# VH-VL binders against q9ybr6, part 11

Target 1, 148 residues: q9ybr6
Amino acid sequence: MSGSVLDEEAEKLMDYDYLLEKLYKKVPPKSGTSEYRIPEPQIIRIGSQTVIRNFREIAQALKRDPKLVARYLQKELATAASYEEESGQLILNVKVSRKVVNQFLQLFMKTYVRCPTCGSIDTKLLRQERAYMLKCEACGAEQPVKPI
Key: E = the ipSAE of ESMFold2; O = the ipSAE of OpenDDE; V2 = 0.75 times the mean of E and O plus 0.25 times the DockQ between their complexes.

## First folded at step 1 (VH-VL)

Design t01 (framework fv_patecibart)
Fold by ESMFold2-Fast, scan of step 1:
Structure t01 (fold): chain C 148 residues (1-148), chain A 121 residues (1-121), chain B 107 residues (1-107)
Amino acid sequence: as target 1 above (148 residues)
Amino acid sequence: QVTLKESGPTLVKPTQTLTLTCTFSGFSLSTSGVGVAWIRQPPGKALEWLAHIYWDDDKRYYPALKNRLTITKDTSKNQVVLTMTNMDPVDTATYYCAHSYYDSSGYFDYWGQGTLVTVSS
Amino acid sequence: EIVLTQSPDFQSVTPKEKVTITCRASQSIGSSIHWYQQKPDQYPKLLIKYASQSFSGVPSRFSGSGSGTDFTLTINSLEAEDAATYYCHQSSSLPLTFGQGTKVEIK
């Protein structure tokens, strides 16, 4: 009975409608993002898992460490994730649509890649104590961003 | 070239269930990122989004109508079906199906011609 | 839900004049606004996506601008074939919503 209650709460948190509303509240599709585009996620679903086959390519386009992008998706989707360095794939232990995955990747780009001062994607993310610092290589601006 | 066409009854009695079929060509719902939506327009009124289905069977519904709407697809037949229960005269409208892509995330680039559904006794 | 209010509701315009249609959102939607043209007894056709991006095949006289809550569709030089109702549409949050429409007629 208690297990059923916990399972229902987990299902509610993983509900696509809930996740989609959460996503749309944070970042409208393509709204406020740069014209720079990331590769289309190549997704294969296996049972309860979502596999992003070209994850390494996506991380390279974002100019960020694949493990950092993986941790971001793991946190936003509230699921376990495994990045396979050999294949360049990301395995998410949740069923999510490509649309949802793409929107979180766009949100990652807006938050951790794009300079809020000049709009440049030529930036670095530096670890500093309790915060990440986004440093723009184009304009020199530095902005604290929330830890992943 | 992308084309979509709606089909179904043009007259429905109050309390009956409406079933509309969207048949399309020029794209496949097996193609990653592709989706089809249903939008309606009551005579002289604004457009209203009703439901959406994607290649991976992800489904979205207008919240106030969710309990009355069911959207399904048959990828091999290039068809999307919308079912709406308990029809009322206020549901009289032209019903459209439209193509979308996941990276477009909500605009509708190609539309069917529309089918007028009148709800009356 | 996000309410989109268009202005004006109706406009009668002489050929070759500039037409401006505005769309105001009840809350910020960034650039997630799209514009459609609907001629009498026809289906809507996409003109502009994400506030300012022209859809393929759309004449260059159509342009869009704005961000946040205030958006504008401009027809630089009205042609006879442009007589239609124009709708704005937001994709910022569910449910997806449309404006009430602006009818443009030729004088």
Scores: ipSAE 0.005, ipTM 0.502, lowest interface PAE 14.6, mean pLDDT 82

Design t02 (framework fv_patecibart)
Fold by ESMFold2-Fast, scan of step 1:
Structure t02 (fold): chain C 148 residues (1-148), chain A 122 residues (1-122), chain B 107 residues (1-107)
Amino acid sequence: as target 1 above (148 residues)
Amino acid sequence: QVTLKESGPTLVKPTQTLTLTCTFSGFSLSTSGMGVAWIRQPPGKALEWLAHIDWDDDKRYYPALKNRLTITKDTSKNQVVLTMTNMDPVDTATYYCARIEYDFWSGYFDYWGQGTLVTVSS
Amino acid sequence: EIVLTQSPDFQSVTPKEKVTITCRASQSIGSSIHWYQQKPDQYPKLLIKYASQSFSGVPSRFSGSGSGTDFTLTINSLEAEDAATYYCHQSSSLPYTFGQGTKVEIK
């Protein structure tokens, strides 16, 4: 262990942030409005860790397994994460703001929850060999999505 | 528009406690991603970060001064208060408060107060 | 703590010349470096955040570059109003630290 793993993860997060700013400027959002809202994250900071206290409630609102949502955040933030079954809290080994957490949760909802055809959140993620399939229970549309 | 302004005594005797108040407008410390820092600058020297407090009440202090510093916020009044005990002539400096904006995982100081010179002498 | 070393300490520059200021970190900080301008008897103003992102309202002659341990602030064509002390600041690790400053004077 010569270097800090947290410093390396921070560099990855900075690269991602830079790319998001470039994408946002070049390709403006086509729609930013949604009727369905997820609960606001209740964030407590302990040292360098970010704790989302109401994480289970957020995952329930997204109608997804908390462990799946945790893996998504872990990968997108390039950090270690721990989901606590007893308390329903998510511990992220990085300092992030509620704004950033909200942005990733909204992106998760858009990519893995909301049907792009009819806008319904009544959907399922199905694991099919090399991909996830987002299946809408309302309109029947099926769309391949990037594996988590 | 974002503004910050420091207030407090300009003259302090050795061993006394310094209390500085930062009053701000144009943003709230209830807003995720916002914080307020205290930074000082001794005459003719570099900037030194002392402490900050974030929207979620996370408080950080410069390690060598931690036992002398207390930072608090009053979100309803748009104020952040720094208390520094046992003042010494070496603590003579211009004290600034500044907004810290967290862009993802770390922050920068985007708007600063005008600064207040605190002289410590007998 | 992470030590930031700026070079040069002082530079006297003819108007319209290019100014280059470097900041070296004692360990890797990714892109978590920010640059401030402080004119005499004034408060510091943010110029560049995260190594290369210009803050709003900052003239286009100011730019930043670098990653890891080596960072540069460039003033492409020095104006009289640019006479100031310039500071780098790292936010990668607590405690947050500043460089010692680079004073730029008009020749």
Scores: ipSAE 0.000, ipTM 0.508, lowest interface PAE 15.4, mean pLDDT 83

Design t03 (framework fv_patecibart; at its last look DockQ between E and O 0.05; V2 from the best seeds 0.00; counts 0 for: pae E 3.0 > 2, placed apart)
Fold by ESMFold2-Fast, scan of step 1:
Structure t03 (fold): chain C 148 residues (1-148), chain A 121 residues (1-121), chain B 107 residues (1-107)
Amino acid sequence: as target 1 above (148 residues)
Amino acid sequence: QVTLKESGPTLVKPTQTLTLTCTFSGFSLSTSGVGVAWIRQPPGKALEWLAHIYWDDDKRYYPALKNRLTITKDTSKNQVVLTMTNMDPVDTATYYCAHRDYEYYYGMDVWGQGTLVTVSS
Amino acid sequence: EIVLTQSPDFQSVTPKEKVTITCRASQSIGSYIHWYQQKPDQYPKLLIKYASQSFSGVPSRFSGSGSGTDFTLTINSLEAEDAATYYCHQSSSLPLTFGQGTKVEIK
């Protein structure tokens, strides 16, 4: 009973995901099951919008401000996003798959959370001048991170 | 490679406005984490920071000189312009522009050759 | 503003001797100190960034150390080409500031 319209929309979403992955070439390969995991995004599509319902929970698992993670996704997806503090959900003004959202969240974790020296996720992101400094609470290493 | 070069008048009369241009290559001032600073050095004295402009057009000025300084960028021309009003003989100095990048902890990794500006009647 | 005080102001050193220059910050700046070399009538060149990291192309005889308020630039074995004024600079807080400079001269 599915129409060709649904098939066409699914194909367009898949094409967008593919182009986005190709365009950015920033997504790291999956590391393995022994590493720290974040909750899988719970996505609802509403018209041209993608809603991440458990966004606050994801940000808490990343140990970062939800607004910071939202700004990162806005920049990487080149779209407008609204974080709703009351509901804890993120509204993206673009059609994007769970897979693409998860890939950018993994890249965020690699860049802004995980210590490149020891692999620990027990880190803080501090503002120094107009940059962020990633400070590891486990090994003490510090390094600058690209501004969001 | 990153290069910067200052240009502008070498002689300015008291009370006039100084306009200096920094022309650069090897980077874009639209790249996140990049900025350009202006520094001066009076003859025989220490380095003094004047102003900085970031990739997102955020502008910072040395507080004591803020009312005299304006910094702007033209990203398409790879230029940063510093304007300083009401010049005085004590403003005689070599003026430098320098590249700053978050990857270098915003240290000034590459400098222009400098331009000596003399303020006299 | 953060005041950076260097010592000594001037040093005359025999070739191959070790040179030590200190920079003291009026408040803690972590490791956001950078060291520059300026030869007469030339522009400054970055030597050490983030207290202890050597900048590309800088000879291994230059090293930096310290954190918080007390920082040191060391030239392990002075060469004739090292005659210059050395400046520390902090990027921890605005306004950006420099030390007063240390002039190193060959004896």
Scores: ipSAE 0.295, ipTM 0.717, lowest interface PAE 4.2, mean pLDDT 88
Fold by OpenDDE, look of step 2:
Structure t03 (fold): chain C 148 residues (1-148), chain A 121 residues (1-121), chain B 107 residues (1-107)
Amino acid sequence: as target 1 above (148 residues)
Amino acid sequence: QVTLKESGPTLVKPTQTLTLTCTFSGFSLSTSGVGVAWIRQPPGKALEWLAHIYWDDDKRYYPALKNRLTITKDTSKNQVVLTMTNMDPVDTATYYCAHRDYEYYYGMDVWGQGTLVTVSS
Amino acid sequence: EIVLTQSPDFQSVTPKEKVTITCRASQSIGSYIHWYQQKPDQYPKLLIKYASQSFSGVPSRFSGSGSGTDFTLTINSLEAEDAATYYCHQSSSLPLTFGQGTKVEIK
C-alpha cells in the first residue's frame, strides 16, 4: 500500500514539472541580448525536496536579499521554501528540475532586477505600502512592480 | 575520522585577551563546504555560538561579541584560532571548537572535548 | 536573533518510558532545527539534523519531527544511558542559537 502513495506523489510531481515546462515553452524566449548571467543553480534532490546549494551566490548575483528571492520562488512554485543563512542553501518542499528553477530565477531577474527602460541591473527594489518600486540607478527610471 | 582539540590558557585575568587554538584532523579547510565554529558554555548553562570560519576565509561572529572576537585559520597547520579581548568573569566557560559538515549539513557535527577557561583576578 | 524555547526544562523519567521534548522557535525556521545530546562533562553530540534526519550512529529510539516553529525530539524507550541534557539548535538565521536545554534524569 505504501508503493501506491509514492507512485501517486511521483506522478503528481512529474505532472508538475511537465506542466511547468509546458507553461514556459509557450513563452517565447525573448532573446534578451543581456550579457548578464546569473549562476546556474546547483541542485540536489533529497526525497521530495529540492535543494539549491548555491542559492546565496545566486541571490548575490541578483543583488537581492536571499530571503526575498526565496519568497518569490515559494509563491511561484506554490511550495514551502526555506533559506539557511549558515550554508546559503535553499530547500524547496517540491521536486523541481534545475531548468524550471532557472526559469523562475530568470523571470525574477527580468521583473525585479533589470530596468525595463535601459536594461541595467543596477537597480533597487523599494518597498512601498502596497507596492514595490523598482528604481534604476543608471537611468533613474522608476517602475511599479507586483509585491512579492 | 574527524577530530578536534582545543588548546590555550585555562586561566585568564580580567581585561586580558584570550587566545584559543583548535587543532583538527580528518578534514581540510581547503575543501569547499568545510568550516570550523567556536561555541562556549558557561558552567551549568546553555550553549552559545561565538563564531565560525569558512573554507574561503569568510567569517561570521555573534553580533553582541563581534567587536571582541577574531577568528582566523591556518590551513597548512589544520588550525583555527579564536581571540577574545577584554575578558570578564562572565566569560568563564568551556570553549569548544566544532567541525562543520562539508555536505548537506553545514552545522556542527563533530566537536572537540572543550577547554575550561576561567577568568579570575 | 531567533529564540528557541524548550519544554520542559527538566524531567525525571522511568526507564522504558517515552520521552518527549519540544522546541519552539520565535519565528519560522523551516526544517533547520538540530538536536544535540550532552552528558555530564562531555561535549554535545549531534542526534538529529534538519528536524527528522538521524545522525550516524544514533540509536533508532531517537526521532525528531516538526516544521516551521514547533519541533519535537522523542525517545521512544528511555535507556539509562540517555540521561543527559538535550539542546535544540537552529541554523536558519545568524546568529546561530540554541535552546536553553532539557535535562533528562532517570528515576
Scores: ipSAE 0.351, ipTM 0.755, lowest interface PAE 1.3, mean pLDDT 89
Fold by ESMFold2, look of step 2:
Structure t03 (fold): chain C 148 residues (1-148), chain A 121 residues (1-121), chain B 107 residues (1-107)
Amino acid sequence: as target 1 above (148 residues)
Amino acid sequence: QVTLKESGPTLVKPTQTLTLTCTFSGFSLSTSGVGVAWIRQPPGKALEWLAHIYWDDDKRYYPALKNRLTITKDTSKNQVVLTMTNMDPVDTATYYCAHRDYEYYYGMDVWGQGTLVTVSS
Amino acid sequence: EIVLTQSPDFQSVTPKEKVTITCRASQSIGSYIHWYQQKPDQYPKLLIKYASQSFSGVPSRFSGSGSGTDFTLTINSLEAEDAATYYCHQSSSLPLTFGQGTKVEIK
């Protein structure tokens, strides 16, 4: 049932950003949580690409190597990602909204940064044989996490 | 168009319990990222946040008042209710309910008109 | 608790002049600050969200700036209808807090 209106709706449903917004809009962070205080992604769309201008600052707030966070986003968004060291920007080969990027970053925080024992974000990822180990600097807890 | 309206008694005696109802339209409190807050303003004084409730029933209270406050919602009625126990003349204020949305960084973007509650013997 | 301190408490300003209101937070709140206008006998209205983003329908003469602990609301050419009390509000940390208010009058 092809028409100009129906073609536009089909394009919206195939829009990666639109689909991801629908899937992930159910878990916004709340005031007062460490996840809420991560800098909001500064997004610029260029053609079919998404540029996160403040990516270095975001990675710094997560206390993680920007390349690691970029690899996570590349995997989760099923797209190529290029981190530009000089500018601190991340280029994603997909159209994605600020909300979707923020929700994936919140999931990263929950999985790879926040200590599940005490809730502190003062943690490190350590390479241990076949796994990554999340070590909390505040309470000393350690646990394995799935690889990126 | 988001609207909110406060309802309840305008005069209460000391020690009584105040129950205020916020009735709203133009949004659903089951929508992720949405919440409702209660704020009061004593005559001629600054605004003071009291409580808020999130879409998933998570609740937060101003710590000094938490033992006196209860916030609840009824999503099917588009209502949020604030109960404040042991009212005192210092609680005399205009009470507002306000919409909060993650889209606006949880700023209180739409307010009700407010209801003045006087606590007097 | 994060204290928001506004300056000045009161301004009497000639029409068409610039008004500057500052808000200082006792701890960093990033850009999670919002500015409200409250005219006499009215409920507050949102002007600026997230430090610098204008809310829908707000005149362009209103602008906000700052991050971290120091924030500014500017009215670049005051109009008579802008006589009001202005509040800053932070949504970063619990408990949520407001500044004490800045009253602006037309001279």
Scores: ipSAE 0.303, ipTM 0.764, lowest interface PAE 3.0, mean pLDDT 86
ESMFold2 (binder alone), look of step 2: mean pLDDT 92; pTM 0.940

Design t04 (framework fv_patecibart)
Fold by ESMFold2-Fast, scan of step 1:
Structure t04 (fold): chain C 148 residues (1-148), chain A 121 residues (1-121), chain B 107 residues (1-107)
Amino acid sequence: as target 1 above (148 residues)
Amino acid sequence: QVTLKESGPTLVKPTQTLTLTCTFSGFSLSTYGVGVAWIRQPPGKALEWLAHIYWDDDKRYYPALKNRLTITKDTSKNQVVLTMTNMDPVDTATYYCARMDYGDYEAFDIWGQGTLVTVSS
Amino acid sequence: EIVLTQSPDFQSVTPKEKVTITCRASQSIGSSIHWYQQKPDQYPKLLIKYASQSFSGVPSRFSGSGSGTDFTLTINSLEAEDAATYYCHQSDSLPWTFGQGTKVEIK
């Protein structure tokens, strides 16, 4: 208050908004990318169709709804897709290689799962009015991502 | 035919900002899954990844250099620009740009010829 | 960050001999390893992607194998045009990193 260093520090300690902001700046997000693997897609070709037998397991590893991941693949591959809840498999009405499937699943993880700030996969995808929000449970960062 | 070409100054003084432009043809950065990366190589040393940008403007930087690096794209001009601030003689290197396609979006499948940037007074 | 260690640093090899280059990751990277060839005073060229998949136009004498932490690039029968430095690159986690390089020379 008088302009001395001691008076300034006492004033700042009594300003709770300033203290909360200072405390927030003290806790930076954890940096780096954790090691995490999704299961390798088990692909079977049946005529013009591609079947991912372990699709439920893959979606569980991504911590996302299988129907959401299926919708993403359907749009990226420009084909019809059917998720079978009883068997946990995904049927794509296109002939596509395991490599291509894996690349789109990695891209899904990069876009809709991994936190761009800390690399954590411990995130939530929340629907808001006109966008999806990716919220990191590890570092607290929130980022809009394009709708699926 | 896919081609990429780097352009920018070949000589930079210490503390100055380096701006490099990658101009490409045969693909578009509006194409889903496509990206462009910058990689450098000091004389006689190994390759070092610096940054990349994807079709959707997703950007990644080498963490130790993040506060010095900016990557941008101009989709209409088929260009990706890398800016690096506060240049030091240790930043002397050949700078490359390279494509990442959605079929190979983590591998650098087609490279530019490279441009040698020397940092000295 | 993930460190990639290549072995050997240097090989001098007679034409037609088999060349084996190893890349070891400090942590598991699955199959997210890519191999590049760089001839003297030239830019790098992609040879193998995702550990074992040949890039288009690459001669069949080049092959890749491995998973997890240990990866190998093999040149089945060395040709004179194969004199180059070979680099591995991991894209499993950021920052993406390269090995130190293996230089292959012809006797």
Scores: ipSAE 0.005, ipTM 0.508, lowest interface PAE 15.3, mean pLDDT 82

Design t05 (framework fv_patecibart)
Fold by ESMFold2-Fast, scan of step 1:
Structure t05 (fold): chain C 148 residues (1-148), chain A 120 residues (1-120), chain B 107 residues (1-107)
Amino acid sequence: as target 1 above (148 residues)
Amino acid sequence: QVTLKESGPTLVKPTQTLTLTCTFSGFSLSTSGVGVAWIRQPPGKALEWLAHIYWNDDKRYYPALKNRLTITKDTSKNQVVLTMTNMDPVDTATYYCAHSLDWELYFDYWGQGTLVTVSS
Amino acid sequence: EIVLTQSPDFQSVTPKEKVTITCRASQDIGSSIHWYQQKPDQYPKLLIKYASQSFSGVPSRFSGSGSGTDFTLTINSLEAEDAATYYCHQSYSLPLTFGQGTKVEIK
């Protein structure tokens, strides 16, 4: 009648399997090296929590609001997230590896940062109602992207 | 092998509340990025989007109808429910539920539709 | 809300001929157009997503093109089974909207 912790963990595992399938579909393992690199996540594990210590630096490299990137990770990992503005850290209420975090950050970059037409990261997100428009400052292309 | 099927009353009187249930198989609404929409089509007219619910319980409604619409899900039953208040003859339509992936808002699989007639 | 206007409303076509259906948006929507086929008394089926990406299992004679405000669905060689009403749909902004439909029938 009330949710059990075991059921919640099972649902999170199902989400991870789906998300891994989604990642390999959109970001194949054979994809080449990108010229632009985001900082590697600095992960500290505290019990069941994953703390990304350099999260502010990562968001700055992505040229996106840290709260937007945090919301994306919260939804992709099906967990609660807390962004600490003073320390620049993101606390995720789930145990995940640096590799998994990095894969989702790469998917975020592909979906919400990199221009699909010219490959430039010099882009901005414009809010249109509850949708986002990705506008490239380099080539001028505009592409709608799914809401976060 | 995604399937969806709508169920509910086929006849509704003006001012009554309509409740429609979408029962599905081949996917879970616990899966990240999955959503279900309700779309209607009045006889001989175009398709009209009504509401959408995502795996994380995020909900979107057609703005002009939002005060009449409620969308909910029961993940254990593989069901999504649409409730529409204060029905009017102009709401006569075939009502469809449809599936979406990856937070997308295009619909790859649809139910067969259920015709709801509103008359006195 | 974004208004989608399709042309023509109706087209009667000889088998094997090329069919073109146009969808015009009231504002720039990038590539956020999707196309559906609806046969009489049936539910709509997705044909093309994001202006030009074919959905799985859709015959290669169907293709989409366009960007911004003007979009086209093409059936390169009409088959009898293609008699249906075709709808465009935009996902650029809420509310989601559909065109009025284009009915294609066989002569």
Scores: ipSAE 0.005, ipTM 0.500, lowest interface PAE 15.6, mean pLDDT 83

Design t06 (framework fv_patecibart)
Fold by ESMFold2-Fast, scan of step 1:
Structure t06 (fold): chain C 148 residues (1-148), chain A 122 residues (1-122), chain B 107 residues (1-107)
Amino acid sequence: as target 1 above (148 residues)
Amino acid sequence: QVTLKESGPTLVKPTQTLTLTCTFSGFSLSDYGMGVAWIRQPPGKALEWLAHIYWDDDKRYYPALKNRLTITKDTSKNQVVLTMTNMDPVDTATYYCARTEYYGSGSYLDYWGQGTLVTVSS
Amino acid sequence: EIVLTQSPDFQSVTPKEKVTITCRASQSIGSSIHWYQQKPDQYPKLLIKYASQSFSGVPSRFSGSGSGTDFTLTINSLEAEDAATYYCQQSDSWPYTFGQGTKVEIK
């Protein structure tokens, strides 16, 4: 039985990789958006501040708490940030480009969202004593990741 | 058309630092899933994966060599640079850069540069 | 680190015969194995990725199979242009590693 389960899991992983390859070849990325429903950051510059207008939508697409994603950006950019719950905007107290913001959001997704075993974004980040645990709801894999 | 090409010195003395540049075209390191790896092959021996860098600046180094290796990218120039310190005759090898694609779980090398032979001798 | 052992190290084969190359991993790697062809004085070229997926432009005579620890690259009818060293590579766990290579010559 375990052999049949392993075969099924292997087929799913290979199908997933094959589908991603087809998507990259057949449907090239359009207008700088993430492959899977990650909105392009909408940046407004106000003096020395950078405002991500659609931050809540981005965090929702990542399936993570906006406050968690905001803390990650604060640490990576070494700056103060303010998440406005009513407007869904993130205010960064630093000048950064859309490209830099997108790079850190992609790194967040790779580190704290995407399953390293099957590539699925259907994952949960669980707080555990010494570390965060990334648990995949698709393949069941669990692994520790550095706390934010 | 994807192309990669290695450049750098072909002769290095023991204890010196090696710097190799990979210049590529046909893709960008701003593209999701894209990366560049450095692979070496000593004469008559197997391939060795030394380091890689991805679109999101994620970097990995071969554990036994990590204190000697540095990999960086310049996305606007389509270049990736590998630096290796304290060269030794055993580091004599053909050095390749290659494109690597990340599909959630691991990666493979789909397009390769022509390789550059680096000889380490006094 | 995961060690990949290829067999045989060398084989000399007549044209149109079937060639089988095996790669064994020291621990389970699922389907995270990739196969490369390297002709003398040339750079390696990707043939098969994730155990069984053919790379673009690769002749249909090349196929891959296996999962877990045992993987096979098959050339179902050897052509003269297929004389090369073949390498397997795993991407399951860092550091990524290559097998020692299998050299295929034409008789």
Scores: ipSAE 0.000, ipTM 0.496, lowest interface PAE 16.6, mean pLDDT 82

Design t07 (framework fv_patecibart)
Fold by ESMFold2-Fast, scan of step 1:
Structure t07 (fold): chain C 148 residues (1-148), chain A 121 residues (1-121), chain B 107 residues (1-107)
Amino acid sequence: as target 1 above (148 residues)
Amino acid sequence: QVTLKESGPTLVKPTQTLTLTCTFSGFSLSTSGVGVAWIRQPPGKALEWLAHIYWDDDKRYYPALKNRLTITKDTSKNQVVLTMTNMDPVDTATYYCAHLEGYSYGDFDYWGQGTLVTVSS
Amino acid sequence: EIVLTQSPDFQSVTPKEKVTITCRASQSIGSYIHWYQQKPDQYPKLLIKYASQSISGVPSRFSGSGSGTDFTLTINSLEAEDAATYYCHQYDSLPLTFGQGTKVEIK
């Protein structure tokens, strides 16, 4: 109660630019970098396919639907992807390195998880008719992001 | 094919207001996640990001210039307008507009040709 | 704001030789860096994204590497058409910032 509801009300009552300027001035020197880390992808290569064994754990750490993260990787890697709900694995129909997979997962976190205003990962991604909206539960900021 | 083109005055006097228009084709600012940014480059110097605007009218400005900058859009005309007040000779630069890929903030994948604005007395 | 410092400012290189350009960030930016190429009197063109990801249509002689604070752009065999100024650009945090540029000329 002392958290997201109060933050949402404050944002609605204030000019957005004024709130951004205030928050920007209070940002600590290291607040622009994330200390939160996602699990390292556990990769198995099978023929021409890349299997991410711990994909469900990664999606849980990102606080996002595994199917949404899978679709993001599918589009960024320009390949077909299959998420297996029972095993929690993601199968990509392409050979990719662990480094490349991790790079796109970090970019996903930056774009669809981390609040650009306060750096919090305590956020929700809302699908709306015109856009995806990233809503921060810590500071109340709402930011548009590209649909996946 | 995505194209952008800057237009506006090429010469501005100190203390006056600069108004630049970016006219584009091949995309719409009614499309979710799409934006347009303004970047400038003084002669022989580095690129400087100034501002950007999203399809839903969300606006971001370079903090040190925020009080001088206004960015607006006219979705029906495929135009984005940047206004900069109190021009100074140090603001002499080539001004570019660029297509913004909404999820990266820095993915300037298509640029206008640029317009040189000289500020002199 | 995050300051990006490039080295060297200027490099004159014989055709077919390797070119290395570095970019140092004042704080960690993960891999949230792009590289742009700007030829004289032209707008900048996106060359490398996400520190190391290639872009379709960009020659394979261009590659990027690095993470955190230290980044490198490499041209493994310089061609005449590569004479340009190269800029690194961070999008880890607002305001968005660019390096001061590295000018590459042909001997």
Scores: ipSAE 0.006, ipTM 0.496, lowest interface PAE 13.0, mean pLDDT 82

